# Designs tried in a protein design chat: VHH binders against Putative asparagine synthetase [glutamine-hydrolyzing] 2. Part 15

Target 1, 228 residues: Putative asparagine synthetase [glutamine-hydrolyzing] 2, of Methanocaldococcus jannaschii (q58456r2to229)
Amino acid sequence: CGINGIIRFGKEVIKEEINKMNKAIKHRGPDDEGIFIYNFKNYSIGLGHVRLAILDLSEKGHQPMGYNVDEDKIIYRDDELDRADIIIVYNGEIYNYLELKEKFNLETETGTDTEVILKLYNKLGFDCVKEFNGMWAFCIFDKKKGLIFCSRDRLGVKPFYYYWDGNEFIFSSELKGILAVKEINKKENINKDAVELYFALGFIPSPYSIYKNTFKLEARQNLIFDLD
Key: E = the ipSAE of ESMFold2; O = the ipSAE of OpenDDE; V2 = 0.75 times the mean of E and O plus 0.25 times the DockQ between their complexes.

## First folded at step 8 (VHH)

Design g21 (from g19 with Y101S F106S; framework vhh_8h5u_2; at its last look DockQ between E and O 0.71; V2 from the best seeds 0.00; counts 0 for: pae E 4.9 > 2, unsure alone 57.8 < 65, grease 24.6 > 24.2)
Fold by ESMFold2, look of step 8:
Structure g21 (fold): chain B 228 residues (1-228), chain A 120 residues (1-120)
Amino acid sequence: as target 1 above (228 residues)
Amino acid sequence: EVQVVESGGGLVQPGGSLRLSCAASGFTFSSSDYAMGWYRQAPGNQHERVAIIISDSYTYYPDSVKGRFTISRDNAKNTGYLQMNSLKSEDTAVYYCAKDSWDYLSEDYWGQGTQVTVSS
């Protein structure tokens, strides 16, 4: 699976931008894809997901996935996501999700670990990640609180790249997802120190990437945007 | 089938020049998610990076070959090149081209390589 997103202040996000990002990383999830767009007065958000459906071909695993808190209802169709209070794009596996369902007495409807993440986020806020045993990279948009919550697992197994320049935050499971909508692949944007590290070490260490203003979210790292 | 084919190697005297070519199929060097690089391996040694080209124009070389080697690519032909000048006996190795995508888990595709021998 793969995740994509754009958070932008001062300019709208259009569906075609997220579609380009999803196409750029489609190899990660050839079986299904989804898009969510939310253009609000002070900010605009696009979320994208591509899914590899191995064991469950049900549409109930479709992402972006939403949760309407008052109705206690999961929303997994793109055209219905406007009704959700909390929306997630997620790549990973929460190994203990069934234990967490029992521990917190969760009533669930989709059979997915994605739903458990949404409902535990609603109950525990940012501390929900302390309960998870697994590997993950996700982004949660919480409409009511006006925030974006991104997280990466303790070992950094699932990838999360992001670009941030003060005006827009763009993330993707792979750098080429970002490059599909942001022209940073230019000589003047090369981080020369990263190239030297690459030759010396054989890899570019976190949090750096080959381009300026573009980073890897570190293992065990959370990133929170207050949208107001 | 994803493939890389190196060519242009041979026997040359010290001070001489060679131009290596790298033809790719099944992927494109113009993709913005990776760099193209040249590597070499002498007998008993690990692979050494000798040149990299990123994006459309950024190149980088280690001190051992800087000023003597020039990497380039022709995106229309999906072909990379390594111009090697002022060759030394220490440059004797099998030369490979490959993509780099900076990810730890990214696939680097290696060809069979092309032998360069610098001897008098």
Scores: ipSAE 0.181, ipTM 0.630, lowest interface PAE 5.1, mean pLDDT 85
Fold by OpenDDE, look of step 8:
Structure g21 (fold): chain B 228 residues (1-228), chain A 120 residues (1-120)
Amino acid sequence: as target 1 above (228 residues)
Amino acid sequence: EVQVVESGGGLVQPGGSLRLSCAASGFTFSSSDYAMGWYRQAPGNQHERVAIIISDSYTYYPDSVKGRFTISRDNAKNTGYLQMNSLKSEDTAVYYCAKDSWDYLSEDYWGQGTQVTVSS
């Protein structure tokens, strides 16, 4: 699986941008894809997901996944995500999702760990990640609160790349996803320090990437954006 | 199928010059998603990266070869080059062409390599 997203101020995100990102990382999940676009007064959001279906290819595993809190319903279809209060794109596995369901008395309809993440976030907020045992990278859009919440697991198993320049936040499971919509692959955008590190270490350590303004979310780290 | 073929190595005297070539197929060196580079391995030593080209024109060299080696690409031929001048005995090694995958877990090395021997 792979996740993609764009949060932008002052300019609308279009579906084609998310499509390009999804295509760039399609190899991570060739079986299904989803797109969510939301335009608000001062910001625009696009979320994308590509899915690798190992066991179940039903609609219950489709992402982005939405949660309507008032109706206590999970939203599966992209064209219905406007009805959701919380929307997630998620890559990973929460090993203890069944235990969490019991511990917090969550009612579930999909049987997925994704649903458990959504509902536990609704209950505990950002602290929900403290309960998770597993590997994950996800982005949650909380429509009611006007928040973006991104998280990476404690060991950094699942990848999370992001670009931030003060006005636009672009994230992807792979750097290639970002490059699909942002032309940062120029000489002037090379992070020279990262290159030196690469030569010294044989890899670029977190949080850096080969490009300026482009980073790897560190293990155990969360990113929170107040959109208002 | 991805393939890389290195060539141009040989025996030269100290102070001499060589130009290595790297012909790629199955992918393009001009891609913005990764870098093209050269590395070398001397007997008993670890692999050492000696040159990299990123994006359209950014190049980087370690101090060991800086000022002497020059990496370049011919996009039309999908071929990489390493111009080596003022060669030293310590430059003796097998030279390989590589696709740098810094956003992945490991770097991809290709080709059989080409032997460069600098000796009087």
Scores: ipSAE 0.632, ipTM 0.859, lowest interface PAE 1.0, mean pLDDT 92
ESMFold2 (binder alone), look of step 8: mean pLDDT 74; pTM 0.763
ESMFold2, look of step 10: ipSAE 0.177; ipTM 0.633
ESMFold2 (binder alone), look of step 10: mean pLDDT 75; pTM 0.765
OpenDDE, look of step 10: ipSAE 0.427; ipTM 0.791

Design k04 (from k01 with T52I S102Y; framework vhh_7b18_3; at its last look DockQ between E and O 0.23; V2 from the best seeds 0.00; counts 0 for: pae O 4.0 > 2, grease 30.7 > 24.2, SAP .734 > .668, placed apart)
Fold by ESMFold2, look of step 10:
Structure k04 (fold): chain B 228 residues (1-228), chain A 118 residues (1-118)
Amino acid sequence: as target 1 above (228 residues)
Amino acid sequence: QVQLVETGGGLVQPGGSLRLSCAASGFTFSDYAMGWARQVPGKGLEWVSIIISDSYTYYQDSVKGRFTISRDNAKSTVYLQMNSLKPEDTAVYYCAKDYWDYLFEDYWGQGTQVTVSS
């Protein structure tokens, strides 16, 4: 699976931009894709997801996935997501999700670990990640609280790249996703320190990437935007 | 759209020299960094050298002082001058545009074989 997103202040996000990001990482999830767009006067958000699905068995695993808190209803169809209070895009596996259902008395309807993340986030806020045993990269948009919550697992198994220049935040499971909507790869944007680190070490250590303003989210790291 | 064509490989004795060329098309060449990577038998693909400009060139330790990367923006061509060649330099050499973290990207050429043997 793969995740994509754009958060902008002062400019809209259009569906075609998220389409381009999903296309760029389609190899990660060739069977299914989803898109969520929310344009508000102070900020605009697009979220994208690609996944592998077994057609007849996997419909409830569709993302972006939403949760309407008052109705206690999971939403997994793109055209219904405007009614959700909390929306997630997620790549990973939470090994202990069944144990967490029992520990917190969660009533679930989809049988997915994705739903457990959403409901536990609603119950515990940012502290929900302390309960998870697994591998993950996710982004949650909490509409009522006006915030974005991104997280990566403690070992950094699932990838999360992001671009941030003070005006827009763009994230993807792979740099290709960011490059689909932002031309960060011209020579003036190369991070020369990262090039030197590569030739010294054989890899580029986190948080650096080859491009300026472009980073890997570190293992165990959370990133929170206050949209208001 | 992007095309990269490597030439200049061949069989050379230890201590010899070769000059690799890479003709590029399908993009504004002068706007981008270019590089050379190699596939050594039994190993993964590794970066050998990167050029951003004539003032900013970078080399793997094993080739530093022996190899020189250069570019001619008017001809949309990047070069690798390889001197004092050793048997361990034997590899397929690939020209690349900027996507150096990913194997077999759309921005890699077909490669040219360099064999250093007596």
Scores: ipSAE 0.285, ipTM 0.732, lowest interface PAE 4.0, mean pLDDT 87
Fold by OpenDDE, look of step 8:
Structure k04 (fold): chain B 228 residues (1-228), chain A 118 residues (1-118)
Amino acid sequence: as target 1 above (228 residues)
Amino acid sequence: QVQLVETGGGLVQPGGSLRLSCAASGFTFSDYAMGWARQVPGKGLEWVSIIISDSYTYYQDSVKGRFTISRDNAKSTVYLQMNSLKPEDTAVYYCAKDYWDYLFEDYWGQGTQVTVSS
């Protein structure tokens, strides 16, 4: 699986941008894809997901996944995500999702760990990640609160790249996803320090990437954007 | 479409020299960093050298002092002058456009074989 997203101010995100990002990382999940676009007064959001179906390809595993809190219903269809209060794109596995369901007395309709993430976030907020045992990278859009919540697991197993320049936030499971919609790979944008580190160490350590304004979310790190 | 064509490889004795060339097309050459990577059969790719500009060049430790990367933006060509070649330099050498591990498979040429043997 792979996740993609764009959050920007002053310019609308269009579906085609998310399509390009999804296409760029399609190899991570060739079986299904989803797109969510939300245009608000001051900001625009696009979320994308490519899915690798290991067991089944039912709609219950489709992402982005939405949660309507008032109705206590999970929303599967992209065209219905406008009805959701919380929307997530998620790559990973929460090993203890069943235990969490019991511990917090969550009623679930999909049987997925994704649903558990959504509902536990609704209950505990950002602290929900403290309960998770597993590997994950996800982005949650809380429409009611006007928040973006991104998280990466404690060991940094699942990848999460992002670009931020103060006006536009672009994230992807791979740098290719970002490059699909933002030309950041020109020589002027190369992080020379990162290059030096690469030749010294054989890799670029987090949070750095080879390009300026482009980072890897560190292990155990959360990123929160207040959109209002 | 991005195209990279490597040339200049061959068989040389230890201590010998080769000069590799990479002709690039399909993009604004001067806007991008260029580099050379090499691969030994059965092993992973390793970066050899990267050039951003004449003032900013980087080298793997194993080739420092022996290899020199350069570029001619007017010709859209990047070069690798390899002196004092060693048997351990034997590999297929690939030209790359600002490519790292995440992009490398998509944007390299056919490669050129360099063999250093007595």
Scores: ipSAE 0.704, ipTM 0.880, lowest interface PAE 0.7, mean pLDDT 93
ESMFold2, look of step 8: ipSAE 0.187; ipTM 0.656
ESMFold2 (binder alone), look of step 8: mean pLDDT 82; pTM 0.843
ESMFold2 (binder alone), look of step 10: mean pLDDT 82; pTM 0.838
OpenDDE, look of step 10: ipSAE 0.023; ipTM 0.452

Design k05 (from k04 with Y99S F104E E105F; framework vhh_7b18_3; at its last look DockQ between E and O 0.83; V2 from the best seeds 0.00; counts 0 for: pae E 11.8 > 2, grease 25.7 > 24.2)
Fold by ESMFold2, look of step 8:
Structure k05 (fold): chain B 228 residues (1-228), chain A 118 residues (1-118)
Amino acid sequence: as target 1 above (228 residues)
Amino acid sequence: QVQLVETGGGLVQPGGSLRLSCAASGFTFSDYAMGWARQVPGKGLEWVSIIISDSYTYYQDSVKGRFTISRDNAKSTVYLQMNSLKPEDTAVYYCAKDSWDYLEFDYWGQGTQVTVSS
């Protein structure tokens, strides 16, 4: 699986941009894909997901996945996501999700760990990640609170790259996803210090990547955008 | 299945030249950065050069001006032109493919021996 997204503060996000990002990382999830677009006066959001459905052929595993809090309903069809209050794109496995259903008395309908993430976020806010035992990278758009909540598992197993220049936040499971909509691979954008670190250490340490303004989300880190 | 096959190693006298080639298969070659590393006798593995795209290349200081990395995407091949060779360049040279998004080299060739000696 793979996740993509654009958060933009002065210009709309169009579906074709997210489609390009999904196509760029399609090898991660060739079986299914989804797109969500939300353009509001002060900000615009696009979310994308590609899914490898080897073990789960159910449409209920489709992402982006939404939760309508008032109706207590999960939404997993792209054309119905505008009714959701909370929307997630997620790559990972929450190993203890069944235990969490019991612990917090969650009524669930999809049988997915994705739904458990959504409902625990609604119940516990950012602290929901303290309950999770697993591997993850996700982005939650909380429409009512006007925020974006991104998180990566404690070991950093699932990838999360992002670009941030003060005007737009672009994230993807792979740098190729960002490159599909932002030209970051010019020579002038190469971070020479990161290259020298790679020669010295054999890897580029978090949060840096080889390109300027482009980072890895650190293991066990959260990133929160207050959209207003 | 990813394969990297190095060729072009051999015995050469100090001041001589060699051109190493690495034929790649099993992936879309142009999507990935490629590199050359070497294992010097009695020392660990060290990086020599990285090519990110046709025009973005990097070299360790000890080989700058003497070695040139290049790639031919149509032939799925990366090269290392090695000029003005010195005895300290003696090593097994490995071709490596990275996973691009991490600059994390995940596949390595079998290596080719370069020996610089009288």
Scores: ipSAE 0.000, ipTM 0.250, lowest interface PAE 11.8, mean pLDDT 83
Fold by OpenDDE, look of step 8:
Structure k05 (fold): chain B 228 residues (1-228), chain A 118 residues (1-118)
Amino acid sequence: as target 1 above (228 residues)
Amino acid sequence: QVQLVETGGGLVQPGGSLRLSCAASGFTFSDYAMGWARQVPGKGLEWVSIIISDSYTYYQDSVKGRFTISRDNAKSTVYLQMNSLKPEDTAVYYCAKDSWDYLEFDYWGQGTQVTVSS
């Protein structure tokens, strides 16, 4: 699986941008894809997901996945995500999702760990990640609170790249996803320090990437954006 | 399957030149960065040069001004032109392919021996 997203101020995100990102990382999940676009007064959001079917390709596992809190309903159709209060794109596996369901008395309709993430976030907020045992990278859009919540697992198993320049936040499971919509592949945008580190270490350490303003979310780290 | 095959190594006198080639197959060559590293027996691997594109090349300080990395996407080949060779350049030279995450190399060739000696 792979996740993509754009949060932008002052300019609308269009579906075609998310399509390009999804296409760029399609190899991570060739079996299904989803797109969510939301335009608000001062910001625009696009979320994308590509899905790898391991056991069963059911619509219940489709992403982005939404949660309508008032109705206590999961929304898994793209054309209905406007009814959701919380929307997530998620790559990973929460090993203890069944235990968490029991511990917090969550009622579930899809049987997915994704649903458990959504509902536990609703209950515990950002602290929900402290309960998770597993590997994950995800982005949650909380529509009611007007915020973005991104998280990466404690060991950094699932990848999370992002671009941030103060006005636009672009994230992807792979750098290629970002490059699909942001023209940062220029000589002047190369992070020379990161390249030097590569020669010294044999890899570019987190949080750096080969480009300026482009980073890897560090293991165990969260990103929170207040959109209001 | 990904394959990298180095050629062009050999024995040369100090001040001489060699041109290494790495023939790549099994992937879309133009989509990936390529690199050269070298290793002396008993020592660690040392990066020599990386090429992301024709405009984006990087070198170790010890080889700057002497070595030039280049690529031919049509031939799926990366090159290392080595001029003004020194005895300390003696090593096995390896070609490497970048992974999808950029500047993390996931495939290596078998290597080619370069010996600089009088």
Scores: ipSAE 0.032, ipTM 0.461, lowest interface PAE 3.5, mean pLDDT 90
ESMFold2 (binder alone), look of step 8: mean pLDDT 84; pTM 0.851

Design k06 (framework vhh_7b18_3; at its last look DockQ between E and O 0.23; V2 from the best seeds 0.00; counts 0 for: pae E 5.6 > 2, grease 30 > 24.2, SAP .702 > .668)
Fold by ESMFold2, look of step 8:
Structure k06 (fold): chain B 228 residues (1-228), chain A 117 residues (1-117)
Amino acid sequence: as target 1 above (228 residues)
Amino acid sequence: QVQLVETGGGLVQPGGSLRLSCAASGFTFSDYAMGWARQVPGKGLEWVSIIISDSYTYYQDSVKGRFTISRDNAKSTVYLQMNSLKPEDTAVYYCAKDTWDYLFDYWGQGTQVTVSS
């Protein structure tokens, strides 16, 4: 699976941009894809997901996945996501999701770990990640609180790259997703300190990448964006 | 379509020299960093050198002082001057555009360098 997103101020996000990002990382999830667009006065959001669902093609695993808190309903069809209060794109596996379902008495309808993330986020806020045993990279848009919550698992197994220049936040499971909508790879955008670190150490330490304004979310790290 | 064509490989004795060339087309050459990587027998690809400009060049430790990367933007060409060659330098050498996080789609076809008595 793979995730993509754009959070932008002062300019709308259009569906074709997220389509391009999904196509760029299609190999991660050739079986299914989804898109959410929300253009608001102060900010605009696009979320994208590609899914590998060879063994189980149930539509209930479709992402982006939404949760309507008042109705206690999961939304997994792109054209109904405007009714959701909380929307997620997620790549990973929460190994203990059935234990968490029992521990917190969660009533669920999809049988997915994705639903458990959404409902536990609603119950515990950002602290939900303390309960998870697994591998993950996700982005949650909390519409009522006006925030974006991104998280990466404690060992950094699932990838999360992002670009941030103060005007727009663009993330993807792979740098190719970002490159589909932002040309970050011209030589003036190369972070010379990162090149030096690579040749001295054999790797580029987090949060840096080879390109300016482009980073890896660190293992164990969260990123919270206040949209107001 | 991006195309990168390496030339200049061959058989050379330890201590010898070779100069590799990479002719590039299909993009605005001067806008991008270029690099050299090598496929060592029985291993994956490893990066050898990158050039952003004549003032910003980088080398893996095993080749520092022996190899020199350069570029000629007017000819859209990247060079790798390899001196004091060792048997450990035996590999297929690839020219690359934007030396990180890309598929082989932006790599040349490679040129064989063999360092042997």
Scores: ipSAE 0.149, ipTM 0.627, lowest interface PAE 5.6, mean pLDDT 86
Fold by OpenDDE, look of step 8:
Structure k06 (fold): chain B 228 residues (1-228), chain A 117 residues (1-117)
Amino acid sequence: as target 1 above (228 residues)
Amino acid sequence: QVQLVETGGGLVQPGGSLRLSCAASGFTFSDYAMGWARQVPGKGLEWVSIIISDSYTYYQDSVKGRFTISRDNAKSTVYLQMNSLKPEDTAVYYCAKDTWDYLFDYWGQGTQVTVSS
């Protein structure tokens, strides 16, 4: 699986941008893909997901996944995500999701750990990640609060790259997802320090990437954006 | 199914030149940075050069001014032009595909370069 997203101020995100990002990382999940676009007065959001179906391909595993809190309903279809209060794109596995369901008395309809993340976030807020045992990278859009909540697991198992320049936040499971919509592959945008580290160490250490303004979310780190 | 095949190595005298080629397949070549590394028996791998795009190349200090990396996306091939070769350049040279995080996830079988009088 792979996740993609764009949060931008002052310019609308279009579906084609998310399509390009999804295509760039399609190898991570060739079986299904989803797109969500939301345009508000001061910001625009696009979320994308590509899915790898190991066992069974059903709509219940489709992402982005939405949660309508008032109706206590999970939303599967992209064209119905406007009805959701909380929307997530998620890559990972929460090993203890069944235990959490019992512990917090969550009613679930999909049987997925994704649903447990959504509902536990609704209940506990950002502290929900403290309850998770597993590997994950996700982005949650909370429409009612006007928040973006990104999180990476404690060991940094699942990848999360992001670009931030003060105006737009672009994230992807892979750097190529970002490059699909942001033309940063230029000499002047190279992080020379990162390159030197790359040659010295054999890898680019977190939080850096090969390009300026482009980073890897560190293990155990959360990013919260107040969109208002 | 990524494959990298190096060619062009050989024996050359000091001050001579060689041109290495690496034929790549199994991935969208133009989307990835490519590089060359070398290894002397009993020693660790040393990065030599990397090409991120046509507009940006990086070289180790030891080869600056002597080696030139280039790529042909249409042929899915990366090249290393080695001029003014020195005995200390003697090594097995490997072509590598970059993943942006790690130096080696895919590499070829290598090609021997020997610089000797």
Scores: ipSAE 0.021, ipTM 0.447, lowest interface PAE 3.4, mean pLDDT 90
ESMFold2 (binder alone), look of step 8: mean pLDDT 82; pTM 0.828

## First folded at step 10 (VHH)

Design g22 (from g21 with F27G T28S F29I M36W; framework vhh_8h5u_2; at its last look DockQ between E and O 0.51; V2 from the best seeds 0.00; counts 0 for: pae E 4.2 > 2, unsure alone 57.7 < 65)
Fold by OpenDDE, look of step 10:
Structure g22 (fold): chain B 228 residues (1-228), chain A 120 residues (1-120)
Amino acid sequence: as target 1 above (228 residues)
Amino acid sequence: EVQVVESGGGLVQPGGSLRLSCAASGGSISSSDYAWGWYRQAPGNQHERVAIIISDSYTYYPDSVKGRFTISRDNAKNTGYLQMNSLKSEDTAVYYCAKDSWDYLSEDYWGQGTQVTVSS
């Protein structure tokens, strides 16, 4: 699986951009893909997901996944995500999701850990990640609160790359996803410090990436954007 | 699985030149998605990185070889190169090529190396 997203101010996000990102990381999930676009008065959001069907290719595993809080309903279809209060794109596995259902008395309809994430976020907010045992990278759009919440697991098992220049936030499971929509002059925008680290270590450590304004979300780290 | 094979090593006089080649084959990732690098190991010493090239244009060298060595790549041929000029006795080592998917889960491929001997 892979996740993609764009959050920007002053310019609308179009479906084609997310589609390009999904295409760039399609090898991570060739079986299904989803796109969510939301244009608000002062910000625009796009979320994308590509899915690898290991066990079951059903609509219940489709992402982005939405949650309508008032109706207590999960929304599966992209064209119905406008009815959702909370939307998530998620890559990973929460090992203790069944235990969490019991602990917090969550009623679920899909049987997925994704739903547990959504509902537990609704209940606990950002503290929900403290309850998770597993590997994950996800982005949640809380439409009602006007918030973006991104999270990476404690060991950094699932990848999370992002671009940030003060006005536009682009994220992907792979750098390729970001580069699919963000033009970067590779010569001018090389992070020389990152290159030196790569030269010395054989890898670029988090939070750095090879290009300026590109980063890796650190293990156990969360990113929160107040969009209002 | 990606296979890497180094070639071009040999015996050369001090002040001489050699050009090493690194041919990569196999794999699902295009050559443009990899950084190319060279490192060397002299007897009794640890591995020393001597060059990397990223994004087809950005190069980096340690001071020990800067100005003398030049790394390059040909993506169409899936081949990396190391031009070594003004060779010194201290450049004597086994040279290894590395093809690193720096943006992917730290995949690093290298070959068996090629011997470079600088001696009068």
Scores: ipSAE 0.300, ipTM 0.715, lowest interface PAE 2.0, mean pLDDT 90
Fold by ESMFold2, look of step 10:
Structure g22 (fold): chain B 228 residues (1-228), chain A 120 residues (1-120)
Amino acid sequence: as target 1 above (228 residues)
Amino acid sequence: EVQVVESGGGLVQPGGSLRLSCAASGGSISSSDYAWGWYRQAPGNQHERVAIIISDSYTYYPDSVKGRFTISRDNAKNTGYLQMNSLKSEDTAVYYCAKDSWDYLSEDYWGQGTQVTVSS
């Protein structure tokens, strides 16, 4: 699976941008894809997902996935996501999701670990990640609280790249997802310190990437945007 | 899956020049999301990166070869090159070309390499 997103404060996000990001990382999830767009007066959000559906090909695993808190209802169709209060794009596996359903007495409808993440986020807030045993990279848009919550698993198994320049936050499971919508792959944007590290170490260590203003979310790290 | 064949090595005296070629097939050598470059390994040593090219334009060389080696590529021929000038005995090694992802050493392009020997 792969995740993509754009959070923008001075310009709307259009569906084609997220579609380009999804196409750039389609190899991560050839079986399904989804897009969510939310353009609000002071910020705009696009979320994208590509899915590899090995164990369950049902539509109930479709992402972006939404949760309507008042109705206690999961939304997994792109054209119905405007009813959701909380929307997630997620790549990973929460090994203990069945135990968490029992521990927190969760009423679930999809049979997915994605739903468990949504409902535990609603119940526990940011601390929900302390309960998870697994591997993950996700982004949650909490519409009522006006925030974006991104997280990466404790070992950093699932990738999360992001770009931030003060006006827009763009993330993807792979750097080429960002490059599909942001023209930064040129000489003046190369992070020369990252190149030195690459030669010294054989890889570019977190949080750095090859381009300026572009980073990897570190293992165990959360990133929170207050959209207001 | 991309396959790689290196060529152009040989015996040369100190101060001499060689041009190495890296012919790729089965996929494109070019991408904006990885380095394409030249690596070398002398007997008993680890791989050493000697040149990379990022996207279509940014090149980087370690101090050991800077000013003497030049990386280039011809996308139409799907071929990379390494021009090596002012060769020293320390440049003696097997030279490989490969693509390399930023976070992990990729061995997708590692062929048999081409031997460069700099000796009187």
Scores: ipSAE 0.230, ipTM 0.671, lowest interface PAE 4.2, mean pLDDT 85
ESMFold2 (binder alone), look of step 10: mean pLDDT 75; pTM 0.769

